VHH binders against Putative glutathione-dependent formaldehyde-activating enzyme. Designs and how they scored, part 3

Target 1, 157 residues: Putative glutathione-dependent formaldehyde-activating enzyme, of Halomonas elongata (e1vbt6)
Amino acid sequence: MLLEGSCHCGAVRFRVVSPHPYPFNRCYCSICRKTAGGGGYAINLSGDADTLVVHGAEHTSIYQAEIDGLTSPGERHFCSRCASALWVFDPRWPELVHPFASAIDSDLPRPPERVHLMLENKPDWVEIESREQDRCFAGYPDESIAEWHARLGLEEG
Below, E stands for the ipSAE of ESMFold2; O stands for the ipSAE of ESMFold2 at other seeds; V2 stands for 0.75 times the mean of E and O plus 0.25 times the DockQ between their complexes.

## First folded at step 1 (VHH)

Design c01 (framework vhh_7qbe_3; at its last look DockQ between E and O 0.27; V2 from the best seeds 0.00; counts 0 for: pae E 7.8 > 2)
Fold by ESMFold2 at other seeds, look of step 2:
Structure c01 (fold): chain B 157 residues (1-157), chain A 120 residues (1-120)
Amino acid sequence: as target 1 above (157 residues)
Amino acid sequence: QLQLVESGGGLVQAGGSLRLSCTASGFTYAMGWFRQGPGKEREFVASISGSGGSTYYADSVKGRFTISRDNAKNTLYLQMNSLKSEDTAVYYCAADRGYSSTWDSEYDYWGKGTRVTVSS
């Protein structure tokens, strides 16, 4: 599926092809929450990095988190004008780019189940709105984004 | 259990070359090289996709180091040319099982490292 996204002010627009378009995962880690999480979490998608096309790239900035005293190579891209979080590129996984669902303008499909991860970092005021079919993890889940889609037969080639 | 074994480290004169190898005991997706110099934190060197079609390099090694892989042999390589004393470090091979990169964390699997010493 072709994903089209933008920042709020319109200075940055992008597109990327994703075989895994379902916005099922909610990451409650402090980095995702503080940089992209209006409700106490962020939802990360994935896409093929070599299909990413960006218009207005001069209006993007990059944040690299400091984790346990080390600067992460992960690049969190955001709009320098309106602060919209846009995508993550991490050179440890050079084939992938991870747009935030919050930046996507395309109609995303509705996931039949969700995953709540990094709950050890969840602040008390955030309520986990889990459903019967949802799974909850204190840390990392036991499936990748690709494995989740494959298991449910939701992969879009 | 997946195991990664590095080899090819040693003592080399500045300006010289070394080729590091890392053999995996099974299937891997993305792989990379990291290094840790004396008294320094571990730093990223290079990474390569599961197919070998995409590579990425730290600025400090770009143009001097080449990462590659041979999936038929389950082996990752790092060709290190024009070596400098600042390249002296323990080099670590790393791999993942295809889990998402959206959670800033280290690779799932790491080798024990191979030492490279560059003499001035």
Scores: ipSAE 0.014, ipTM 0.257, lowest interface PAE 7.6, mean pLDDT 84
Fold by ESMFold2, look of step 2:
Structure c01 (fold): chain B 157 residues (1-157), chain A 120 residues (1-120)
Amino acid sequence: as target 1 above (157 residues)
Amino acid sequence: QLQLVESGGGLVQAGGSLRLSCTASGFTYAMGWFRQGPGKEREFVASISGSGGSTYYADSVKGRFTISRDNAKNTLYLQMNSLKSEDTAVYYCAADRGYSSTWDSEYDYWGKGTRVTVSS
């Protein structure tokens, strides 16, 4: 599926192809929450990095988190004008790019189950709206985004 | 809890080679090596994706060190060649039990370390 996304002010627009468009994961880690998740979590997608096309790239900035005194190689791209979080690129996974679902303008399909991860970092005021089919993890889950889609038969071309 | 056990450290002459190993007690995604020299802060050395298809190196070790993994044995390796006295450090294995498409580099699990001493 072709995903189209943008920042709020319109200075940055982008497209990326993703075989994995379901917005099923909710990451409650402090980095995701503070940089992209005003409701307590962020939802991460994946796409093929070599298909990413960006308009207005001069209006993007990069944040790399500092963790235990070390700068993360993960590049969190955001609009320098309106602060919209857009995507993450991490050179440790050079074939992938991770747009935030919050930046996507394309209609996204409804996931039949969700994954809630990094719950040990969730603040108390955030309520988990879990369902019977949802999976909850204190840290990282056992499946990748691609594996989740494959298990449920939800990959899209 | 995931356990990481490093081995292969020791005393080696400058210009020599060592191979470090790290065995994980369970499933891991991204893994990496960090080191802490005498009187210094811990620093990144190298990392590798869960599948082993992507690697990343600190500039100070590029061309001299090679990270690899054998997922059938749950083992991470660091081949260290052309060692210098500046490489003297305790080397730590680190792992994420990641989501494989996750991009945060915060490593949740750490080994106890293995000491490498490079003598002139």
Scores: ipSAE 0.013, ipTM 0.253, lowest interface PAE 7.8, mean pLDDT 83
Fold by ESMFold2-Fast, scan of step 1:
Structure c01 (fold): chain B 157 residues (1-157), chain A 120 residues (1-120)
Amino acid sequence: as target 1 above (157 residues)
Amino acid sequence: QLQLVESGGGLVQAGGSLRLSCTASGFTYAMGWFRQGPGKEREFVASISGSGGSTYYADSVKGRFTISRDNAKNTLYLQMNSLKSEDTAVYYCAADRGYSSTWDSEYDYWGKGTRVTVSS
């Protein structure tokens, strides 16, 4: 599926092909919550990095988190004008780019199952809306975004 | 349990070349090279996708280093050309099990490192 996205002010617009377009991951870690998580979590998707086309790239800035005194190679791209969080690119997985669902303008499909992760890092005031079929992890799940789509029969060609 | 073993480190003259290898005890997905120089934090050097179709290089090594893999042999390589004294470091091989995360997860498996010393 071709995903189209933008920042709030419109200075940055982008397109990316996602073979895995279901917005099922809810991440409660401090980095996602403080950069893209007004509801206590961020929702990320998977896209093919080779297909990413950006208009207004001169208005993007990169934030790299400092974790336990070390600078993460993961790049969080955001609009330098309006601060909208747009996507994550991690060079350790160079085939992938992870746009935030909040930056996507395309109509995203509704996931039949949600995965809640990094719950050990969740503040007590954040409430988890967990359904019977949802999966919850104290840290990282043992299943990739691609594996989740494959397990549920939701792969796109 | 997956094990990664680096080899190929040693002493080399500035401007020279060296090839590092990393052999895995089984199948791996994305793999990368990291290094830690004297008095520095560990830094990313290069990565390669599970298929070998996508690669990425840190700006400091782009054009000089080449990452490649032979999946039939479960082996990762780093060809290092035009070596500089600043490349002196312990080089670490790392691999994942196919998990990708936007919340800054580390690779799942790490080797113990191989030392590279570039003399001037």
Scores: ipSAE 0.072, ipTM 0.553, lowest interface PAE 5.4, mean pLDDT 83
ESMFold2 (binder alone), look of step 2: mean pLDDT 83; pTM 0.843

Design c02 (framework vhh_7qbe_3)
Fold by ESMFold2-Fast, scan of step 1:
Structure c02 (fold): chain B 157 residues (1-157), chain A 121 residues (1-121)
Amino acid sequence: as target 1 above (157 residues)
Amino acid sequence: QLQLVESGGGLVQAGGSLRLSCTASGRTYAMGWFRQGPGKEREFVASISWSGGSTYYADSVKGRFTISRDNAKNTLYLQMNSLKSEDTAVYYCAAGPYYSGTYYPDEFDYWGKGTRVTVSS
């Protein structure tokens, strides 16, 4: 599925092909929460990096997290004008780009099951809105984004 | 509990080669090598995806070091060529969770105790 996205001010617009377009995971870790998580979590999608097209790329800036004194190679791209979080790119996996669901303008499908991860790292004021069918993990889930789509019969074939 | 054990460190002369290995007690996903030289903080050296299809190198080692893995043996390798005195360090193996993009925090979850590499003149 072709996804189109933008920052709030419109200076940055992008498109990317996602084979796994369901916005099913909610990550509550401090990096996701502080950079893209107004509700206490961030939701990322999987995209094919080779298909990413950006207009207004000169208005993007990159943040690399500092973890235990080490600078992460992971790149969080955001609009330098309005601060909208746009996508994550990690050069260790150059085939993948992970746009934030919050930056997508295209109509995303409603996930039949959500996954809540990194819950041991969430602050007490954040409430999880978990449905009976949803899955919750103190740390990492036991399946990948692609595996989740495959298990539920949702992957693009 | 996952354990990582590094091996292959030692004393080698400048311009020489050395191959480090890291064996995991169970399945791993993203893996990498870090090092800490005398008087320096720990720095990133190289990383590899679970499939081995994607690798990333620090600029200081690019073209000289090669990271690879054998998933059947739960083993990570670092082939170090054209060694320099500034490569002298304790080298640490690290393992991350499964990486599909959204699940992986940038920190590795598991670390070995390190293997010492000394490059003499």
Scores: ipSAE 0.000, ipTM 0.181, lowest interface PAE 12.8, mean pLDDT 81

Design c03 (framework vhh_7qbe_3)
Fold by ESMFold2-Fast, scan of step 1:
Structure c03 (fold): chain B 157 residues (1-157), chain A 119 residues (1-119)
Amino acid sequence: as target 1 above (157 residues)
Amino acid sequence: QLQLVESGGGLVQAGGSLRLSCTASGFSYAMGWFRQGPGKEREFVASISSSGGSTYYADSVKGRFTISRDNAKNTLYLQMNSLKSEDTAVYYCAKDLYGSWSTRDFDYWGKGTRVTVSS
């Protein structure tokens, strides 16, 4: 599926092909929560980095998280004008780009099951709306985005 | 503290066993093992959730390798049985400190420990 996205001010617009477009992962870690998680979590999608086309790239800035004085190679791209979080790119995995569901303008499919991860890192004020079919993990799930789609019999597009 | 120290690699005969260890100071995040063989891309081997309740294995090692952790000692293990020449690689311990979305997108990597399987 072709995904179209933008920042709030419109200075940055992008397109990317996602073989796995369901917005099912909710990450409650401090980095996702503080950079892209107004509701206490962020939702990342997967995209093929080779298909990413960006208009207004001069208005993007990159944040790399620092923990105990070490800098993550992961790049969090955001609009320098309106601060919208747009996508994550890690040069160690150059074939992948992870746009935030909040930056996608295309109609995303409704996930039949959600995965809640990094729950041991969520603050007490964050409420989890977990349904019976949802999965919850204190840390990281043992399943990739692609594996989640395969397990549930979901196809791209 | 963010330190990963791998150990346990070495030379082993085909069909033999090795146990790799990774001492991970200060953090109880999801952890995994990855490897890179001669002339190959780095590939996923196994992962374990921060609680130890969930594990995932690459099909190439399923049934032969076992990942485990001792959170009291901040140590990750990879028990490798029935080793094959194809298992020859540098093995890397990794932590997911930055909220990766895939078991393959771990953040902090150790220096690696070399495993050579001779026929």
Scores: ipSAE 0.000, ipTM 0.212, lowest interface PAE 11.0, mean pLDDT 77

Design c04 (framework vhh_7qbe_3)
Fold by ESMFold2-Fast, scan of step 1:
Structure c04 (fold): chain B 157 residues (1-157), chain A 120 residues (1-120)
Amino acid sequence: as target 1 above (157 residues)
Amino acid sequence: QLQLVESGGGLVQAGGSLRLSCTASGLTYAMGWFRQGPGKEREFVASISGSGGYTYYADSVKGRFTISRDNAKNTLYLQMNSLKSEDTAVYYCAARYDSSGYSPSDYDYWGKGTRVTVSS
């Protein structure tokens, strides 16, 4: 599925092909919450980096988080004008990019099941809107984005 | 906070084998091994999905190293066979919440490393 996205001010626009377009993962970690999460979490999609086309790339900036005293090689790309979080790119895996669902303008399919992860680190004011079919994890879930799509029969590739 | 603790490093002769372990203080999703040799940048070695169904290896170790996990024990393993002097490095365990085999993570956890020295 071709996904189109943008920052709030319109200075940055992009498109990318996603083989796994269901926005099912909600991450409540402090990095996602503080950089991309007004609702207390971020949702990341999978995208093919070779298909990423960016307009207004001169208006993007990169942030790299520090964890346990080490600088993460993961690059969080955001609009330098309006601060919209756009995607994550990690040069260790140059074929893959993870756009934030919040930056996607295309109509994303509604997931039949959501996964809530990193719940041990969420603050008390963040409430989980849990549905009966949803899964909750104190830390990491037990399957990948690709595995989730395969299990539910939702693959495009 | 999630803690990752590596063990199993040591001194081994070229052609020998070592098994590294990494125990997590709680549930992890995708996990991997990275290494850093003297005067070099930290490099990818191998990764495994949360289910264990998907593995990826750096070309330099493919066919010699095997990554596996035991989710009941929250433990990651790296079986290293046919060791070469070029494998001398500090080996780091890492965990991340997202894994499509190549996924960057919004949240990286790292161990402090275990040293592997391959002589001659």
Scores: ipSAE 0.000, ipTM 0.226, lowest interface PAE 14.2, mean pLDDT 78

Design c05 (framework vhh_7qbe_3)
Fold by ESMFold2-Fast, scan of step 1:
Order: structure tokens, then sequence, then C-alpha cells
Structure c05 (fold): chain B 157 residues (1-157), chain A 118 residues (1-118)
């Protein structure tokens, strides 16, 4: 599925092909929450990096988190004009890019099951609407984004 | 919850070799090795992508250590050659689980101790 996205001010627009377009994964960790989680979590999608086309790339900036004294090679790209979080790119996996669902303008499909992860890092004020079908993890889940799509028969051909 | 179990540590003479292993109880994407020597801060040693196509090494170990993995066995390896006394440390296996790396290492083993004697 071709996904179209943008920042709030419109200075940055992008398109990317996603074989795994379901927005099922809610991450409550401090990095996701503080950079892209106004509701207490961020939702990351998977996309093919070689299909990523960016207009207004001169208006993007990169943030790399520092964890335990080390600079993460993971790049969080955001609009330097309006601060919209756009995507994560990690040069250790140059074939992948992870746009935030919040930056996608295309109609994303509704997930039949949601996964809530990093719940041990959730502040008490953040409420979780967990349904019977949903899965909850104190830390990381037991499957990747691609494996979740495969398990539910939802991957793009 | 994901469990990481390190093995292969021990006493070895300078110039010798040692192979560390780390077995994961489930799927892992990004994995790496860290170490903490006596009276020192924890430091990065090496990391490897899921496919093994991308590896990163600390300058202090580059050319001497080789990181590899066997996904069929859910096992990460660190082949340590030309060991020096300054390589003496507790070695920790770490995993950042998922389809991308955020640099967060929430899954850690308990460590395996390596002592390099002169």
Amino acid sequence: as target 1 above (157 residues)
Amino acid sequence: QLQLVESGGGLVQAGGSLRLSCTASGFTYYMGWFRQGPGKEREFVASISRSGGSTYYADSVKGRFTISRDNAKNTLYLQMNSLKSEDTAVYYCAAEWGTYSLGAFDYWGKGTRVTVSS
C-alpha cells in the first residue's frame, strides 16, 4: 500500500510503500511518548526505505536519543518548522523506514487486534483502552510488526 | 518476557581466544554486546542486525572481535581473538526487540565474566 504523509505545516510531504500498513502497535516508552506520543504512546508503521520520496526534505531535522551514555544510531526525523514527528530511520536496517501513523494522511486500515508494549514505562495519568482481543506487554512483545501482519493474514502481496 | 542467557566466559591468557554465546527465549531483531570492567563504566562492544548484514564495533575491539548470530538457534555470538588484559570485564548480551532499533536496550542478560591474565 502506497502511504502519503505530511507535517502539520505542509513544509514536508512524503510517500512510501508499506507492506505492513495496519496501525496496531502502541508503544508507551519514554522516547516514543516524549517525541511522538501526545496520547501517551506512539504508533509506528513499516515501509520500504527505497520507495521513500520526500518533498521539502530541507525542512527536516534528525534527533538521535542518548541511552546509557551512548548515542542511538536510530534517526527520528521531524519537521524543523512545526515539530511534527514524521518517521524513524535506522542505518543498521537501511532497507526499512518507520513512519508514524500520526503523520500519515492516507486512510489506514483498522487493526483487528492491537498490541500495547512498554507498559511498565507508562505514567499513571495515561489511560489504556484495552479490549479483550488486544495484547498487553510490560516490555517488548513476542513478535515483530511483520510477524503480526503475517499471523493475522494481513500482509500486502 | 524475553530472557537472554550468556555463556562462554572464563579465565584466558593474554593473546588467547574465547567465544561468548547468548541464547534468547524468543524472537530478537537488534542485538549487541556490552561490557563493564573493574572500576569502569559500561561500554558498547558490538552490535548486529537481524539479517547479519550490518555490524558495528567499538574502536577498541575492531579487528579482534567478531559478532555473529544464528537465527535458527536464537543465539548471538562474540568471537574474541588476541585478548588483552584491558578486555577483562563482565560481558552483557542486550536486545532491542522489534522491526526497528530505537537504541533502547530493555532486555539484558545477567552477564558472563571474562578475565584475561598476563
Scores: ipSAE 0.006, ipTM 0.210, lowest interface PAE 9.8, mean pLDDT 80

Design c06 (framework vhh_7qbe_3)
Fold by ESMFold2-Fast, scan of step 1:
Structure c06 (fold): chain B 157 residues (1-157), chain A 119 residues (1-119)
Amino acid sequence: as target 1 above (157 residues)
Amino acid sequence: QLQLVESGGGLVQAGGSLRLSCTASGRTYGMGWFRQGPGKEREFVASISGSGDSTYYADSVKGRFTISRDNAKNTLYLQMNSLKSEDTAVYYCATKYGSGWYEGDMDYWGKGTRVTVSS
């Protein structure tokens, strides 16, 4: 599925092909929550980095988190004008890019099941809106984004 | 599920060369090599895109190691030249298929192949 996205001010627009376009995951870790988590979590999608086309790239900036005192090579790209979080890129896995569902303008499909992860990092004010069918993990989940799509018969690649 | 099998490790003298291989039981996208030396934590060595067009290396191995892949064989390679005693480690093949938002995590790991560099 072709995904189209943009920042709030419109200075940055992008397109990327996703074989796994369901917005099923909710990550409550401090990095995702503080950079892209207005509701207490962020939702990352999977995209093919080779298909990423960006207009207004001169208006993007990169944030690299410090993890255990070391600078992560993971790149969180955001609009330098309006601060919209756009996507995560990790040069250690250069064919993958992870756009935030909040930056996608395309009609994303409705996930039949959600996964809540990194719940041990959730602050008390954040409410988990978990349905009975949803899965919850104190840390990392037991399956990848691709495996979730395959298990539910939703894979587009 | 997806399985990764490493091979090619062994004993080599400093300044020598070894070529490691990793065969995947199915399709992979981005792949990488990691290593764990005696008394150390597992560290990143090199990665390569699914197409093979993009590579990324740790500073400690740049200019000495070359990562490559043969997608027709589902096989990843690491050519190691000018080996140093500090390169002594168990080398692991890994892939991060569809979950790059977990920084530092790997979707699938092999069991490793041991490289010992003697002076």
Scores: ipSAE 0.016, ipTM 0.326, lowest interface PAE 6.3, mean pLDDT 81

Design c07 (framework vhh_7qbe_3)
Fold by ESMFold2-Fast, scan of step 1:
Formats: structure tokens, C-alpha cells, sequence
Structure c07 (fold): chain B 157 residues (1-157), chain A 120 residues (1-120)
């Protein structure tokens, strides 16, 4: 599925093809919460980096987190004008880009199941709105975004 | 659940070489190697992207170790050259199913480890 996205002020617009467009992951880690998580989490999608087209790229800035004294190579791209979080790109996995669901303007499909990850890093004041069918993980989940879509029969042909 | 099985560890003399392998029971995106030496915490060694086009190494192993993968065999490799006594550790294969950083808590699957002992 072609995903279209933008920042709030409209200075940055982008398009990316996602074979796995269901917004099912909720990440509660401190980086996601502090940079993109007004509800205590961020929702990341999967996209093919080779298909990413950005308009207004001169208005993007990159933040790289420090983890245990090391600068993470993971790049969090955001609008330098309005601060909208847009996507994550990690040069260790140059084939992938992870747009934030909050930046997507396209109608995303409703996930039949949600996955809550990095819960061991969640502050106590953040409440998990977990349904009985949802899955919860202290760290990363036991399947990839692609495997989640395949298990539920939801990937694009 | 994904299973990772390491092999190739053993005793080797300083200056020698070993090749570690790790076979996954299913699909993996990112993969890496970590190690834990006697009396130390688990530390990052190397990581590799799905395509194999991007590789990252701890400063202590750069130029000596090479990480590679064969996706058709679901197998990760670590070629260790010019081994030093400081490389003595249990080596763990790790898989990150989304994306991972340099810390162990960013990887979701781990093997049981394979021991490498470098005698001087």
C-alpha cells in the first residue's frame, strides 16, 4: 500500500510503499514516548526505504538517541518548523524506513490485534489500553512486522 | 517461537582464527553477536542488516572480525581473525525482529551461547 504522510504545518510531505500497513505496534520505550508519544507510546509502520519520496526535505531535522553511552545510528526525522515526528531510519537496516502512524494521512486499516512492546521501560503513570486479544512484551515482540501480517493474512498480495 | 543455535566455539591460540555460526528456525530481520567475558556484562560485538549491506562493529573487534549472513540458510556467521586473550567469552547470537541498537535489551531472541577460549 502507498502511504502518504505529512507534518502538521505541511512543510514536509512524503510517500512510501508499505507491504505491511496495519498500525498494530505500540512502543512504550523512553525514546518513542519522549519524541513521538503523546499517549505514552509511538506507533511505527514498516516501509520500503527505496520507495521513500520526500518533499520539503530541507525542513527535516534528525535526532539520534544516546543509549548506554553510545550514539545510536537510528535517525528520528522530524519537521524543524512544527516538530512533527515523521519516520525512523536506521542505516544498519537501509532497506527499511519506519514512518510514525501519527504522520500518515492515508486511511490505515484497523488492526485486529495490537502488540505492546518495550513495556519494561514504561513509566507507571502510562496506562496500557490492552484488549484481551492483544499481545504484550517486556522488550521486542516474538515476530517481525512482516510475520505479524502474514500470521493474520493481512499483507498486500 | 524463534530459536537460535550457535556453533563453532572452542579453544584457540592467540593470533588464531575461528568461525562462529548461528542458525535461526525462521525469518529474521536484523542479527548480531554479543559476548560475555568472565566477570563482565554482556557487550555488543557486531550487527548486520537483513540485506547484509550494512555492518557495524565494536571498536575492540574492528578490522579483525567480519559478520555475514546467508538468508537462504537462515544462518549468521562471525569470522574471527587475529584472536586475543581479551576475546575469551561466551558468544551469543541475537535477532532483532524490528530494528535494534547497541544494547542487549534491544534484541528479542537469543541463543544459548558458544564458548570461545583464547590461550596466550
Amino acid sequence: as target 1 above (157 residues)
Amino acid sequence: QLQLVESGGGLVQAGGSLRLSCTASGFTYSMGWFRQGPGKEREFVASISYSGGSTYYADSVKGRFTISRDNAKNTLYLQMNSLKSEDTAVYYCAAGRLWSGYTADEYDYWGKGTRVTVSS
Scores: ipSAE 0.000, ipTM 0.136, lowest interface PAE 15.1, mean pLDDT 78

Design c08 (framework vhh_7qbe_3)
Fold by ESMFold2-Fast, scan of step 1:
Structure c08 (fold): chain B 157 residues (1-157), chain A 116 residues (1-116)
Amino acid sequence: as target 1 above (157 residues)
Amino acid sequence: QLQLVESGGGLVQAGGSLRLSCTASGSTYAMGWFRQGPGKEREFVASISGSGGRTYYADSVKGRFTISRDNAKNTLYLQMNSLKSEDTAVYYCAADYWGSSPYDYWGKGTRVTVSS
């Protein structure tokens, strides 16, 4: 599925093909919450990095988190003008880019099952709207984004 | 929290071989090796996907180094062949728990010295 996205101010617009377009995950960790989680979580999608086309790339900036005193090579790309979080790129997995669902303008499909992760890092004010079918994890889940799509028969491309 | 422990570093002569290992305290998705030589910045060496089906290499090591993993043991390997003095560095293991959230957990590093 071709996904179209943008920042709030319109300075950055992008397109990317996603074989895994369902916005099923909700990550409650401090990095996701503070950089892309106005509702207390961020939702990451998977996209094919080779298909990523960016307009206004000169307006993007990169944040790299510091973990255990070292700078992560993982790159969180955002609009330098309006601060919209756009996508994550990790040079350790250069074929993938992970756009945030919040930056996608295309109509995303509704997931039949959601996964709530990093719940041990959730602040008390954040409410989990969990359905009976949803899965909850104190840390990371036991499956990747690709594996979730494969398990539910939702993988395309 | 994830802990990574590297091992296998040492002194080796140019043209020789060495195998590095990195054991994670829990399951991971993507894993990789980075290195930092004397007076240089940390650079990417190689990475491997969660399934082990995809590998990526820096141009400087392509054809000489092979990355692999054993998911049952949560262990990452780097087979280094045809070593050069330029490969002298502290080698760091990095792990990603979730492909959409690049938390890098780093080990303490293992030192490789290549003499000529």
Scores: ipSAE 0.014, ipTM 0.286, lowest interface PAE 7.1, mean pLDDT 81

Design d01 (framework vhh_8h5u_2)
Fold by ESMFold2-Fast, scan of step 1:
Structure d01 (fold): chain B 157 residues (1-157), chain A 119 residues (1-119)
Amino acid sequence: as target 1 above (157 residues)
Amino acid sequence: EVQVVESGGGLVQPGGSLRLSCAASGFTVSSYSNYMGWYRQAPGNQHERVAIIYSGGSTNYPDSVKGRFTISRDNAKNTGYLQMNSLKSEDTAVYYCARDRYSYGLDYWGQGTQVTVSS
């Protein structure tokens, strides 16, 4: 599926092909929450980095989290004008880019199952809307975005 | 619950060898969206990356340790390793095992294991 996205001010627009377009994961960690989580979590999708086309790339800035004095190689790209979080890129997986669902303008499919992760890190004011079929993890889940789509038979062929 | 626990540090003579272990809990070391890396910090210095193993088994090392250090993992034991050969006094540091779940963001650090290279 071709995904189109943008920042709020329109200075950055992008397009990327996603074989895994279901917005199923909700990450409650402090990095996701503070950079992209007005509702207490962030949702990132999977995209093919080779298909990423960006207009207004000169208006993007990169944030790399520091954890115990070490700079993470993961790059969080955001609009330098309006601060919209756009995508994550990590040079350790150069074939992948992870756009944030909040930056996608295309109609995303509704996930049949959601995964809630890093729940031990969520603040008390954040309420989890969990359905019976959803999965909840105190820390990290035991499957990737691609593995989730494969398990549920939702891979875009 | 995600945890990494380092072990295998100690006192060794210059030119000696040590093998560090990183036991993982709450995730698998072979997962496509994970990597495991070894990092070190000596007093007064910032953290330095010394080895990474990617999900596909590819590895990367800085020039300071290339040819002397080897990172590996045992998927059945869910454990990562750092084989350190031809140790130098400059390798003296606390060594940390770190993991990042790419799709989900955070680097997890263990408690560290002290390596001291001294006669």
Scores: ipSAE 0.000, ipTM 0.200, lowest interface PAE 11.5, mean pLDDT 79

Design d02 (framework vhh_8h5u_2)
Fold by ESMFold2-Fast, scan of step 1:
Structure d02 (fold): chain B 157 residues (1-157), chain A 119 residues (1-119)
Amino acid sequence: as target 1 above (157 residues)
Amino acid sequence: EVQVVESGGGLVQPGGSLRLSCAASGFTFSRYSYAMGWYRQAPGNQHERVAIITSGGSTNYPDSVKGRFTISRDNAKNTGYLQMNSLKSEDTAVYYCAKGWGTYRFDYWGQGTQVTVSS
């Protein structure tokens, strides 16, 4: 599926093809919460980095988190004008880009289950809206985004 | 604080075997339900994925090592392993243990252990 996205001010617009477009992950870690998580979590998707086309790329800036004293190679791209979080790119996996669901303008499909991860790291004020079909993990789940789509039969061709 | 430490590298002749170990600290395997992987890097190259194992035990290998390498984990010992058989000179590299959520989310890397396959 072709995904279209943008920042709030419109200075940055982008397109990317996603074989795994269901927005099922809710990550409650401090990096996701503080950079892309107004509700206490961030939601990211999977995209094919080779298909990413960006308009207004001169208005993007990159943030790399420091984790336990080490600089993460993961790049969080955001609009330098309005601060909208846009996507994550990690040069260790150059074939992948992870747009944030909050930046997507295309109609995303509703996931049949959600996965809540890094719950050990959430603040007490953050409510977990867990439903019967959802899965919850104190740390990392036992499957990747691609594996989740495969298990539920939802991957694009 | 979260650390992974590799061991078991060394010099071996073509056709030989080595077993690499990855000891994890600052977390427990069962609590985090994470994936673990092995990557390698020869001078001048980018990191190449060698093997992954999910918390449920599902494994994946590239064709270059499939059938020769086996990844495993012992959750009780908080340790992962890479059994390398039928080693070739092309397998010479620094091998890194990584942990995270799936292959694209490997957040913690060890310092690497050198494997040299030479006559």
Scores: ipSAE 0.000, ipTM 0.119, lowest interface PAE 16.8, mean pLDDT 78

